# Miniprotein binders against q53ft3, part 216

Target 1, 195 residues: q53ft3
Amino acid sequence: MFGCLVAGRLVQTAAQQVAEDKFVFDLPDYESINHVVVFMLGTIPFPEGMGGSVYFSYPDSNGMPVWQLLGFVTNGKPSAIFKISGLKSGEGSQHPFGAMNIVRTPSVAQIGISVELLDSMAQQTPVGNAAVSSVDSFTQFTQKMLDNFYNFASSFAVSQAQMTPSPSEMFIPANVVLKWYENFQRRLAQNPLFW
Key: E = the ipSAE of ESMFold2; O = the ipSAE of OpenDDE; V2 = 0.75 times the mean of E and O plus 0.25 times the DockQ between their complexes.

## First folded at step 23 (miniprotein)

Design Yc2 (at its last look DockQ between E and O 0.64; V2 from the best seeds 0.67)
Fold by OpenDDE base, look of step 23:
Structure Yc2 (fold): chain B 195 residues (1-195), chain A 107 residues (1-107)
Amino acid sequence: as target 1 above (195 residues)
Amino acid sequence: SPESYKKAIEYAERAKRYALFAQKYAEMLAREAIKNNDPEKYEEALRLFREAAELYKEAAELFEKAAELYEKGDKEEAEKLMEEAEKYKEEARELFYEALRLYEKLR
């Protein structure tokens, strides 16, 4: 349902579904990460009236998770970019992920997505520094990230004739990736701060 | 105990959220089936989501009853209801995930 992208890293398309309405990505070496892209894969949309609250979690000096609300993804806004570099020393907020006994290595952070009613999401306030303030620098960064993702995804593109039958594996049609890319570019061009 | 009460309430609220989520998927699929003029396309997934929703509702009700019993000090009966509610929740979960898998295959 969701993907996560960090610049210079492999795209993650397999979120851990920790509950019916909760998804988690692990981010190793999170201290080197400046921005994260969260996006819908297009395989399963949100039901009408629902969306995703996106949270960042990092271990504090005591190894306890600090959660912060970054922002939102919806069917209407199926991707968002978040700056997390400035959050690594921030105060924690309330979050819906509970006491996740995730044995975390100190270097691993998490992105959590909580599927919620849109009305409930509207009452939440993301951390102010998660939004990218510089439009020009962000646009350039986003474009590079998009290109990287597209290049990465396309490198795995195989024709149906070249596919090895693997019933245990799920495949994302290339058209889904392309459509996402095109939609993202379109939105970026219209409003670099559409997230 | 106050902790047990709070736990039961939390579980009830969670089960209600899951019930709503399952119901919302069922409604979405029903609308898509109508839109695509294919009433049979999502029949199985729809059934599973609806069934999951009902089981989550049952679980939620049982958790709420357990909470009430904890508040009254009837710990033994409360714990029985918690166990029963958990069974409903787990069954609902299985159906919910199966419905999601089916839906994904149909997309």
Scores: ipSAE 0.690, ipTM 0.872, lowest interface PAE 0.7, mean pLDDT 85
Fold by ESMFold2, look of step 23:
Structure Yc2 (fold): chain B 195 residues (1-195), chain A 107 residues (1-107)
Amino acid sequence: as target 1 above (195 residues)
Amino acid sequence: SPESYKKAIEYAERAKRYALFAQKYAEMLAREAIKNNDPEKYEEALRLFREAAELYKEAAELFEKAAELYEKGDKEEAEKLMEEAEKYKEEARELFYEALRLYEKLR
């Protein structure tokens, strides 16, 4: 349902579903992470009237999880960038991940996504300083995300001579990905906020 | 006991949320089936979401009845209802996850 991307790392596309309406990604070496991108894969959308509240969790000095609301993802806004570098010493907030049976390594942080009614989400307040702080920081993060996506997609490239017919699968030509990449880079250089 | 009452209420509220979640997926799939004029494609996933929603509702009702029995001091009967509610919830969960797997394949 969801993907999670950290600059310089491979994209995660296999969240742990810890409840019908709860999803978790592990973030090892979380202290080196400044930003994360949470996005919908497009495989399963939210039902109408629902969306996702996105939380960040890190272990405190005793190894206990501290959860903080970062923001939201919806069908209408299917991706979001969150700054987490300033959150690793904050206090927790009210959160829906209570006593779930979450498999957790004590030294890793987590991104949690809780599927909720849009009306309920409208009443929630994300922690401060989770927003993108400058155009330069946004441009750098966006460029790294773009590079990561291109490298990921291109790692599956095959020539036509290597290709096995697979009528149950959809394919895109590699040149489409390259063209998209080049166009995106050009537009980003012209206007970092063009999206 | 107060702890048992609170647990029954919490489990009822969880089951209600899951019932609503399953119901909303069923509504969305029903609209997709009509829009695409292809009801056979969505038939099994839609059936599973609807059945999951109904079982979650039954579990929620039993959890609430167990909470009432805890208040009345009928501890043994309340525990029996808690066990029955858990069985409905677990079956609903299996159907819900199966419905999601089928729906993902349809997309």
Scores: ipSAE 0.668, ipTM 0.859, lowest interface PAE 1.2, mean pLDDT 81
ESMFold2 (binder alone), look of step 23: mean pLDDT 87; pTM 0.873

Design Yc3 (at its last read DockQ between E and O 0.52; V2 from the best seeds 0.68)
Fold by ESMFold2, last read:
Structure Yc3 (fold): chain B 195 residues (1-195), chain A 107 residues (1-107)
Amino acid sequence: as target 1 above (195 residues)
Amino acid sequence: SPESYKKAIEYAERAKRYALFAQKYAELLQREAIKNNDPEKYEEALRLFREAAELYKEAAELFEKAAELYEKGDKEEAEKLMEEAEKYKEEARELFYEALRLYEKLR
């Protein structure tokens, strides 16, 4: 349902579904992470009237999770960038992941996504410093995200001799992805805010 | 005990949320079946979401009845209802996850 992307790392597309309406990604070495992107894969949408509340969890001094609301993703806004660098020493807030049977690696951080009614989400307040902090940070994150996307997509490239006919599926030549990447990267270098 | 009462209430509310979630996916699949004019494609996943929703509702009712019995001090009957409710919840979960797997394959 969801993907999680950290600049300079491989994208995660296999969230752990810890409950019918709860999904978790592990973030090892979380202290080196400043931003994360949470997005919908497009495989399963939210039902009408529902969306996802996105939380960040890190272990406290006792190894116990501290959860903070970062923001939201919805069918209408299926991707969001969250800043987590300032949250690694913050105090927790009320959250929906308590008492859940979550398989947890001790001392690693997590991104949690809770599927909820949109009306319930409208009453929640994200922590105040989760927004992208600067143009320089955004540009660096975006560049790493573009590199990761290209590497991920290109890992599925096959030669003409390796292609398996599948008349019900669409395909995109690998060079189209490369051209898009090069064009976007060039524009970003000229004007980081062009888009 | 007060802890047992709170547990039963929490499980009932959780089951109600899952019933609603399953029902909303059933509504989504119904709309997609109509939009694509292909009801047979979605038939099995739709059936599973609806059945899961009904089983979650049954579990929620049993958890609520168990909470009432805990409050009255009838611990042994309350625990029987808790066990029965857990069986309905686990069956509903299996159907819900299978419905999600089928839906994902259709896309």
Scores: ipSAE 0.715, ipTM 0.885, lowest interface PAE 1.0, mean pLDDT 81
Fold by OpenDDE base, last read:
Structure Yc3 (fold): chain B 195 residues (1-195), chain A 107 residues (1-107)
Amino acid sequence: as target 1 above (195 residues)
Amino acid sequence: SPESYKKAIEYAERAKRYALFAQKYAELLQREAIKNNDPEKYEEALRLFREAAELYKEAAELFEKAAELYEKGDKEEAEKLMEEAEKYKEEARELFYEALRLYEKLR
């Protein structure tokens, strides 16, 4: 029903179903993880009026689990990205996961998904800065990428008088790059998903 | 004991939650069957979810009765009801998981 993805690691598609309404993924070496993606596999949807509350748990200095609500997944939002790197010093919150006698090694964290009524989920407050807005992050990334490319390309700009003959090389006029940049920015502003 | 009472109530609430969850899946399957114009597609899974829901309800009722007995100090009878409720819950769980597996396969 659920998948979990950490960049640079194999995707996890086999959650441990610890109860009818609860799923758990183990995250080894969690201290090296900045972001985690939780997503629905598409095999089984949530029933109407239900969704998933996504929790992160890590061992404290005493080895006791600290649980924090990261956010939510639903049929309408079947995937979410969470930043977990800044949460490692946070206070624990109430969670629906009982004393899971999971023999935890100090280096292993967990992602827990609890299937709940949407109305109940609406009353819950995720920890701050955990939920990454996919749209905003994408727009920011795209803009940064565009700026980086333009700056890089422009750093190589030379006049025709400054050109050294190189018959084996192709040259692109700087104005072509600029026009592309301007057009792309315009399209991005109109529709961030134009591509 | 107050602790036993609390435990019984917790188990009852959990069983009720599972009953609702099973019912919600049954409703989902019914809607999907209608949408696909195939009323027989999920017939078995639908039956299993419904049966699971009923068994969870029975378990919940028994846990509640056990809680009442604990409150009255009738520990022996309460424990019998707890054991019976647990049997219903476990049976319901098996049906629930089978229903999920079947649904996933047929979808």
Scores: ipSAE 0.759, ipTM 0.903, lowest interface PAE 0.6, mean pLDDT 88
ESMFold2, look of step 23: ipSAE 0.654; ipTM 0.866
ESMFold2 (binder alone), look of step 23: mean pLDDT 87; pTM 0.874
OpenDDE base, look of step 23: ipSAE 0.721; ipTM 0.887
ESMFold2, fold request of step 24: ipSAE 0.713, 0.680, 0.710; ipTM 0.884, 0.871, 0.880
ESMFold2 (binder alone), fold request of step 24: mean pLDDT 87, 87, 87; pTM 0.877, 0.875, 0.876
OpenDDE base, fold request of step 24: ipSAE 0.758, 0.758, 0.756; ipTM 0.904, 0.903, 0.903
ESMFold2, last read: ipSAE 0.707, 0.694; ipTM 0.881, 0.879
ESMFold2 (binder alone), last read: mean pLDDT 87, 87, 87; pTM 0.873, 0.877, 0.877
OpenDDE base, last read: ipSAE 0.757, 0.750; ipTM 0.903, 0.902

Design Yc4 (at its last look DockQ between E and O 0.57; V2 from the best seeds 0.64)
Fold by OpenDDE base, look of step 23:
Structure Yc4 (fold): chain B 195 residues (1-195), chain A 107 residues (1-107)
Amino acid sequence: as target 1 above (195 residues)
Amino acid sequence: SPESYKKAIEYAERAKRYALFAQKYAELLAREAIKNNDPEKYEEALELFREAAELYKEAAELFEKAAELYEKGDKEEAEKLMEEAEKYKEEARELFYKALRLYEKLR
């Protein structure tokens, strides 16, 4: 349902679904990460009236998780970019992920997505510094990220004739990735701050 | 205990959220079936979501009853209801994930 992308890293398309309405990505070496992109894969949309609250979790000095609300993704805004580099010193907020016994290595952060009612999401306040402020820097970053994602996804493109039948594996059609890419580029061109 | 009561309430609220989520997917599939003029395409996944929603509702009701019993000090009976509610929740979960997998294949 969701993907997560860090510049210079492989795209993550397999979120850990920790509950019916909760998804988690692990971010190793999170201290080197400036921005994270969260996006919908297009395989499963949100139901009507629902969206995703996106949270960032990092270990504090005691190894306890500190959660912060970054922002939101919806069917109307199926991707968002968040700056996380400045969040390492922030105070924790209330979050819906509970005491997840996630064996965290000290260097691993998490992106959590909580599927919620849009009305409930509207009452939440994201951390102010998670929004990308600079249009130019953002455009450059986004373009590099998009190129990285496209290159990554295309590297796995196999013809039907080359596909090894693996009934356990789910395939994302290349056209879905392409459509996502095109839509993202279009939105970026129209409004670099569309998220 | 007050802690057991709070736990039961939390589980009830969670089950209600899952019931709503399942119901919303069922509604989504029903609309897509109409839009695509293919009522059979989503029938299995739709029914699984509906069934999951009902089981989550049952679980929620049992968790609420357990909470009431904890508040009254009837710990033994409350724990039995918690166990029963958990069974409904787990069954609902299985159906929910099955429905999601089916829906994903249909997209």
Scores: ipSAE 0.674, ipTM 0.869, lowest interface PAE 0.6, mean pLDDT 85
Fold by ESMFold2, look of step 23:
Structure Yc4 (fold): chain B 195 residues (1-195), chain A 107 residues (1-107)
Amino acid sequence: as target 1 above (195 residues)
Amino acid sequence: SPESYKKAIEYAERAKRYALFAQKYAELLAREAIKNNDPEKYEEALELFREAAELYKEAAELFEKAAELYEKGDKEEAEKLMEEAEKYKEEARELFYKALRLYEKLR
């Protein structure tokens, strides 16, 4: 239903569904993470009148989870970028994940998504406006995403002499990926919001 | 006991939320069937969501009855209802997840 993306890492598309209406992504090495993107995959939408409240959880000094409401995703706003670097020492919020059968690792942060009625979500207040706060932060995040894509795609590159025949498969020349990367990076530097 | 009463009420409220969630998906699939003019395509998933919603409602009622029995001090009968309610809830969960997987394939 949901995806979770951190700059420099592969996208996560297999949330742990810990209840019918609760989904969790693990964030290892969470102290190095400044921003996270949460988005709808498009596989299953929310029903009419419902949406998702997005929470961030990290272990406190005693190893106990602290949960904070980041914001929301809905069918009308299917993706959001959240800054979490300033939240890792903050105060917790009321949250719906407490009594659930959630698999937890004390040294790992989590993103939680709770499916709720839109009317209920309208009464909730996210912590500190965790949404993206500057063009520089957004640009850095997107550049790390682009580096990740290029490095991943390039790791599969072979020369023509190294190719094993596979007539049912399609191939994309590495130069196409490089040209896309260079063009996109240039456009992003000129206008980070050109999309 | 106060803790057992609170647990039964909490479980009843969760089952009610799951019933509503399942019913909302049934409504969504009914609308998609009309929009796409293809009621046969969605029928199995739609019925599974409806069945799940009914089983969650049954579980919620049993959890509420268990809460009443805990208040009256009838612990043994309350525990029997809690176990029966859990059985209905788990059956509903199986149908709900099956319905979700069928729906995902249709899209």
Scores: ipSAE 0.647, ipTM 0.864, lowest interface PAE 1.4, mean pLDDT 80
ESMFold2 (binder alone), look of step 23: mean pLDDT 87; pTM 0.869

Design Yc5 (at its last look DockQ between E and O 0.63; V2 from the best seeds 0.00; counts 0 for: pae E 2.0 > 1.5)
Fold by OpenDDE base, look of step 23:
Structure Yc5 (fold): chain B 195 residues (1-195), chain A 107 residues (1-107)
Amino acid sequence: as target 1 above (195 residues)
Amino acid sequence: SPESYKKAIEYAERAKRYALFAQKYAELLAREAIKNNDPEKYEEALRLFREAAELYKEAAELFEKAAELYEKGDKEEAEKLMEEAEKYKEEARELFYEALELYEKLR
C-alpha cells in the first residue's frame, strides 16, 4: 500500500503492517537522512473519508522511541516529502503506535503510517520543522529522488516473456510507476510545495 | 483493576476502529463494482470485509462488557470476556487481511 524513499537508498515498497491500520518502515542509519518521501503504491487506495498520518520515530539517548507527526498522505495527495534531519531534538508527541516491541538498533529510526479518518487527521498538528524550507532545495532533492526511484524501478523491469512465473509475487506494472512519476513531476512543476 | 479497565476500553476502541476500517473498504469495493459495472468482481472480498467488520463489532462489545465488569470488581468474568473478545478479534483480523490480499490481486 505504501512506499518509502530516501535519497541514495533503495526504495522500500514493503511496509511492515503491524496492525490493520498501521504500517511501519525501518530507516537504518537515520542520522544521515535529511529527507524522506512517503508515497502510495496505487495498489490499494484509502477508503472514502480516510487518509494516512505519517509519523517519525527515533531512539532517544535512553533508547526509547520518540514519535513525531510529520504530516499526511491521502488519495488526493498520495505522496509527501518530509525533512527529518532537524527532528532529533524534538519533544515526543502522542502517537497511535503504542508500545511496539520493535527490536530497535540505536541507529534505526522508523516511519509509521496510521490510517485514520480525515476528520481526525484535521485535528492533528504536524511538527513545524518537517516541512521543506526552501523551494529550490526541495526541487533539487525531489528531482534526485525521482530519478533514483525511476532508475530503481526500471532496473526491475522485465518483459512478459522474461517473467518467471511466481504466483506468490505481486507485480506492479511499469506504467503505474511511470504514471506516478509523471504525476509527481507535474505536481512539482505546478507547486513545489504541493505536499 | 483500573489498569485492566483501561486496557479493555483501549481494546474496545481499537476493535471499533478496525470494524469501521473494514466497513469502509466494503463500501469502497461496492462502489467500485457499480462503477465498473461488475457486481461479481469484488463479491468475495466484500463478503470478507463485511464479516470482519461484524466480528470486530462483536469483539468491541465484549471488550466493553469486560471493562464494565472490571469496574464492578468481577475480574474472573471480565477475563473470560476478554479472552472471548480476543478470539473474535483474531478471526476478524484473518478475514480482513485475506480480503485485502484479494482486493490487491483484483486491482
Scores: ipSAE 0.700, ipTM 0.880, lowest interface PAE 0.6, mean pLDDT 85
Fold by ESMFold2, look of step 23:
Structure Yc5 (fold): chain B 195 residues (1-195), chain A 107 residues (1-107)
Amino acid sequence: as target 1 above (195 residues)
Amino acid sequence: SPESYKKAIEYAERAKRYALFAQKYAELLAREAIKNNDPEKYEEALRLFREAAELYKEAAELFEKAAELYEKGDKEEAEKLMEEAEKYKEEARELFYEALELYEKLR
């Protein structure tokens, strides 16, 4: 249902569903992470009138989880970027996860997503400055995502001499991907919100 | 006992949330079936979400009855209802996850 992305790491697309309405991602070495992206995969939407409250959990000095509300994802806003670097010293808040996801090592944090009624979510207040408020942060993430996509797609490139004949297969010349990538980077530098 | 009463109430409220969640998915699938003019494609997942919602509701009612019995001091009967409610809840959960799996394949 959900994905979780940290710059420089592989995307996680297999959340642990710990309850019908609760999903968790592990974040090893969380102290090196400044931002996290939470997004809907598009496989299963929220039902109408529902959305996801997104929480960040880190272990305290005793190894017990400290949960903080980061913000929300919904069908209408299916992805969000959260700054977590300043939250590793914050105080805990009310949360719906109970004792389900006890962190077992000091260097592993968690992202939790709780599916809730939109009315209930509207009454919740995220910890301050967790949501990305800077176009520069969004631009940096987007550049890293584009680099990742280009590197991934380029790893499949083959020369024309190496192509296997197949009437049902479609191929994209590598230069098309490069031109798209360069054009996207240019447009993003001119206006990070051009889409 | 106070702890047993609290547990029964918590389980009842949790089952009610899951019933609503399953019901909301059933409503979503019903609308998609109509929008796509393909009711057969969605029929099994829709049935499973509806059945899960009904079983979660039954579990919630039994948890509430168990809470009432704990309050009256009838612990043995309350525990029997808790066990029965848990069986309905677990069956509902299996149907709910199966429905989600089918729905994912449909999309």
Scores: ipSAE 0.553, ipTM 0.839, lowest interface PAE 2.0, mean pLDDT 79
ESMFold2 (binder alone), look of step 23: mean pLDDT 87; pTM 0.867

Design Yc6 (at its last look DockQ between E and O 0.53; V2 from the best seeds 0.66)
Fold by OpenDDE base, look of step 23:
Structure Yc6 (fold): chain B 195 residues (1-195), chain A 107 residues (1-107)
Amino acid sequence: as target 1 above (195 residues)
Amino acid sequence: SPESYKKAIEYAERAKRYALFAQKYAELLAREAIKNNDPEKYEEALRLFREAAELYKEAAELFEKAAELYEKGDKEEAEKLMEEAEKYKEEARELFYEAMRLYEKLR
């Protein structure tokens, strides 16, 4: 249902589903991470009136998780970019993930996605510096990256009519994400300014 | 006892959320079935989501009753209801995850 991307790392497409409405990605060596992209895979949408609240969790000096609301993903906004580098010393916020007895290695952070009603999400306030809203060079890059991904993935989309008797649905092979990522990495390695 | 009450309420609220989530997926699949004129394709997943939703509702009701009993000091009966509610929740969970797996295959 969800994917997570860190620059220079393999894309994660298999979230750990810790509850019916809760998904978690592990982020090893989180201290080196500046930005995270969270996106929907397109396999399973949110039900009507629902979306995802995206949280970041890192261990504090005592090894206790500090959770912060980063922002949201929805069917209408199926991807988002978050700056997490400035959050690694921030204060914790209320979160829906409870006391997760996750034996965390001190270097591992988490991205948590909570599926919630849109009305409930509207009442939540993300941390102010997490959402990349400024049009800086990096934001432009990341937007172009996402656009590139979308364009690439959509080019391989197969109508459900071609797969199953559902002409209104489009399917993207799961390996398209990997192929895009590999191609993106290759291009980035060749020219960091290829976008 | 206050902690047990709070726990029961928390579990009830959680079960209600899961019931709603299951119901919302059932509604989604029902709409997709109509839109695509293929009710058979979604029938099993739709059934499982509906069943899961009902079981979560039952679990929620039992957790709420348990909370009331904890508040009244009837710990023994409350614990029995908690156990029963947990069984409903676990059964609902199995159905929910199976429904999700089936739905994923349909997408």
Scores: ipSAE 0.711, ipTM 0.883, lowest interface PAE 0.6, mean pLDDT 85
Fold by ESMFold2, look of step 23:
Structure Yc6 (fold): chain B 195 residues (1-195), chain A 107 residues (1-107)
Amino acid sequence: as target 1 above (195 residues)
Amino acid sequence: SPESYKKAIEYAERAKRYALFAQKYAELLAREAIKNNDPEKYEEALRLFREAAELYKEAAELFEKAAELYEKGDKEEAEKLMEEAEKYKEEARELFYEAMRLYEKLR
């Protein structure tokens, strides 16, 4: 249902489903991670009226999990970038993962996604300062994300070219993805704030 | 005890949430079956989501009844209802996961 991406690392597409409505990704060596992207794979959408609350968990000095609400993903906003570098010493927040602990090891954090009603999500407040830390850091993160996206999409384009077309699917030629990738990189290098 | 009562209430609320979740997927699949003009393709997954939703509702009712019995001090009967509710919940979970697996293949 969901993917999780850290710049410079392999994308994770196989969340651990810990409950009917709760999904978890492990983040080893979390102290070196500054940003994480959470996105919907497009395989299974949220039902109407529902979306996902996204949480970050890390072990505190005693090894206990500390969970913090990062933000949300929905069918209408199927991906989000979260800054986590400032949260590794922060306070915990209200969260739905309390009784559903996952095996912990040192230096492993987690991203948790809880599927909830949209009106319930509208009453939740993410922890502050989830915005990018600086233009240079944002540019580096964005570049690594673009590289990963291009490699990911290109591998599917090659595989799809070998398959029988499906009338229920829309297809994009692989060279369109390449042109977008090259153009975006150029514009970002010239003006990191063009967006 | 207060702990047993609280657990029964928590389990009832959890089962209600899962029932709603399964029901909303059933509604989604029903609309997709119409949109794609292929009701037979979606039939099994839709049936499983609906059945899971009904079993979650039954589990929730039993958990609530158990909470009432804990409140009255009828601990032995409350525990029997908790055990029965757990069986319904686990059956519902299996159907829900199978329905999700089938739905993913259809997409």
Scores: ipSAE 0.694, ipTM 0.879, lowest interface PAE 1.2, mean pLDDT 79
ESMFold2 (binder alone), look of step 23: mean pLDDT 87; pTM 0.875

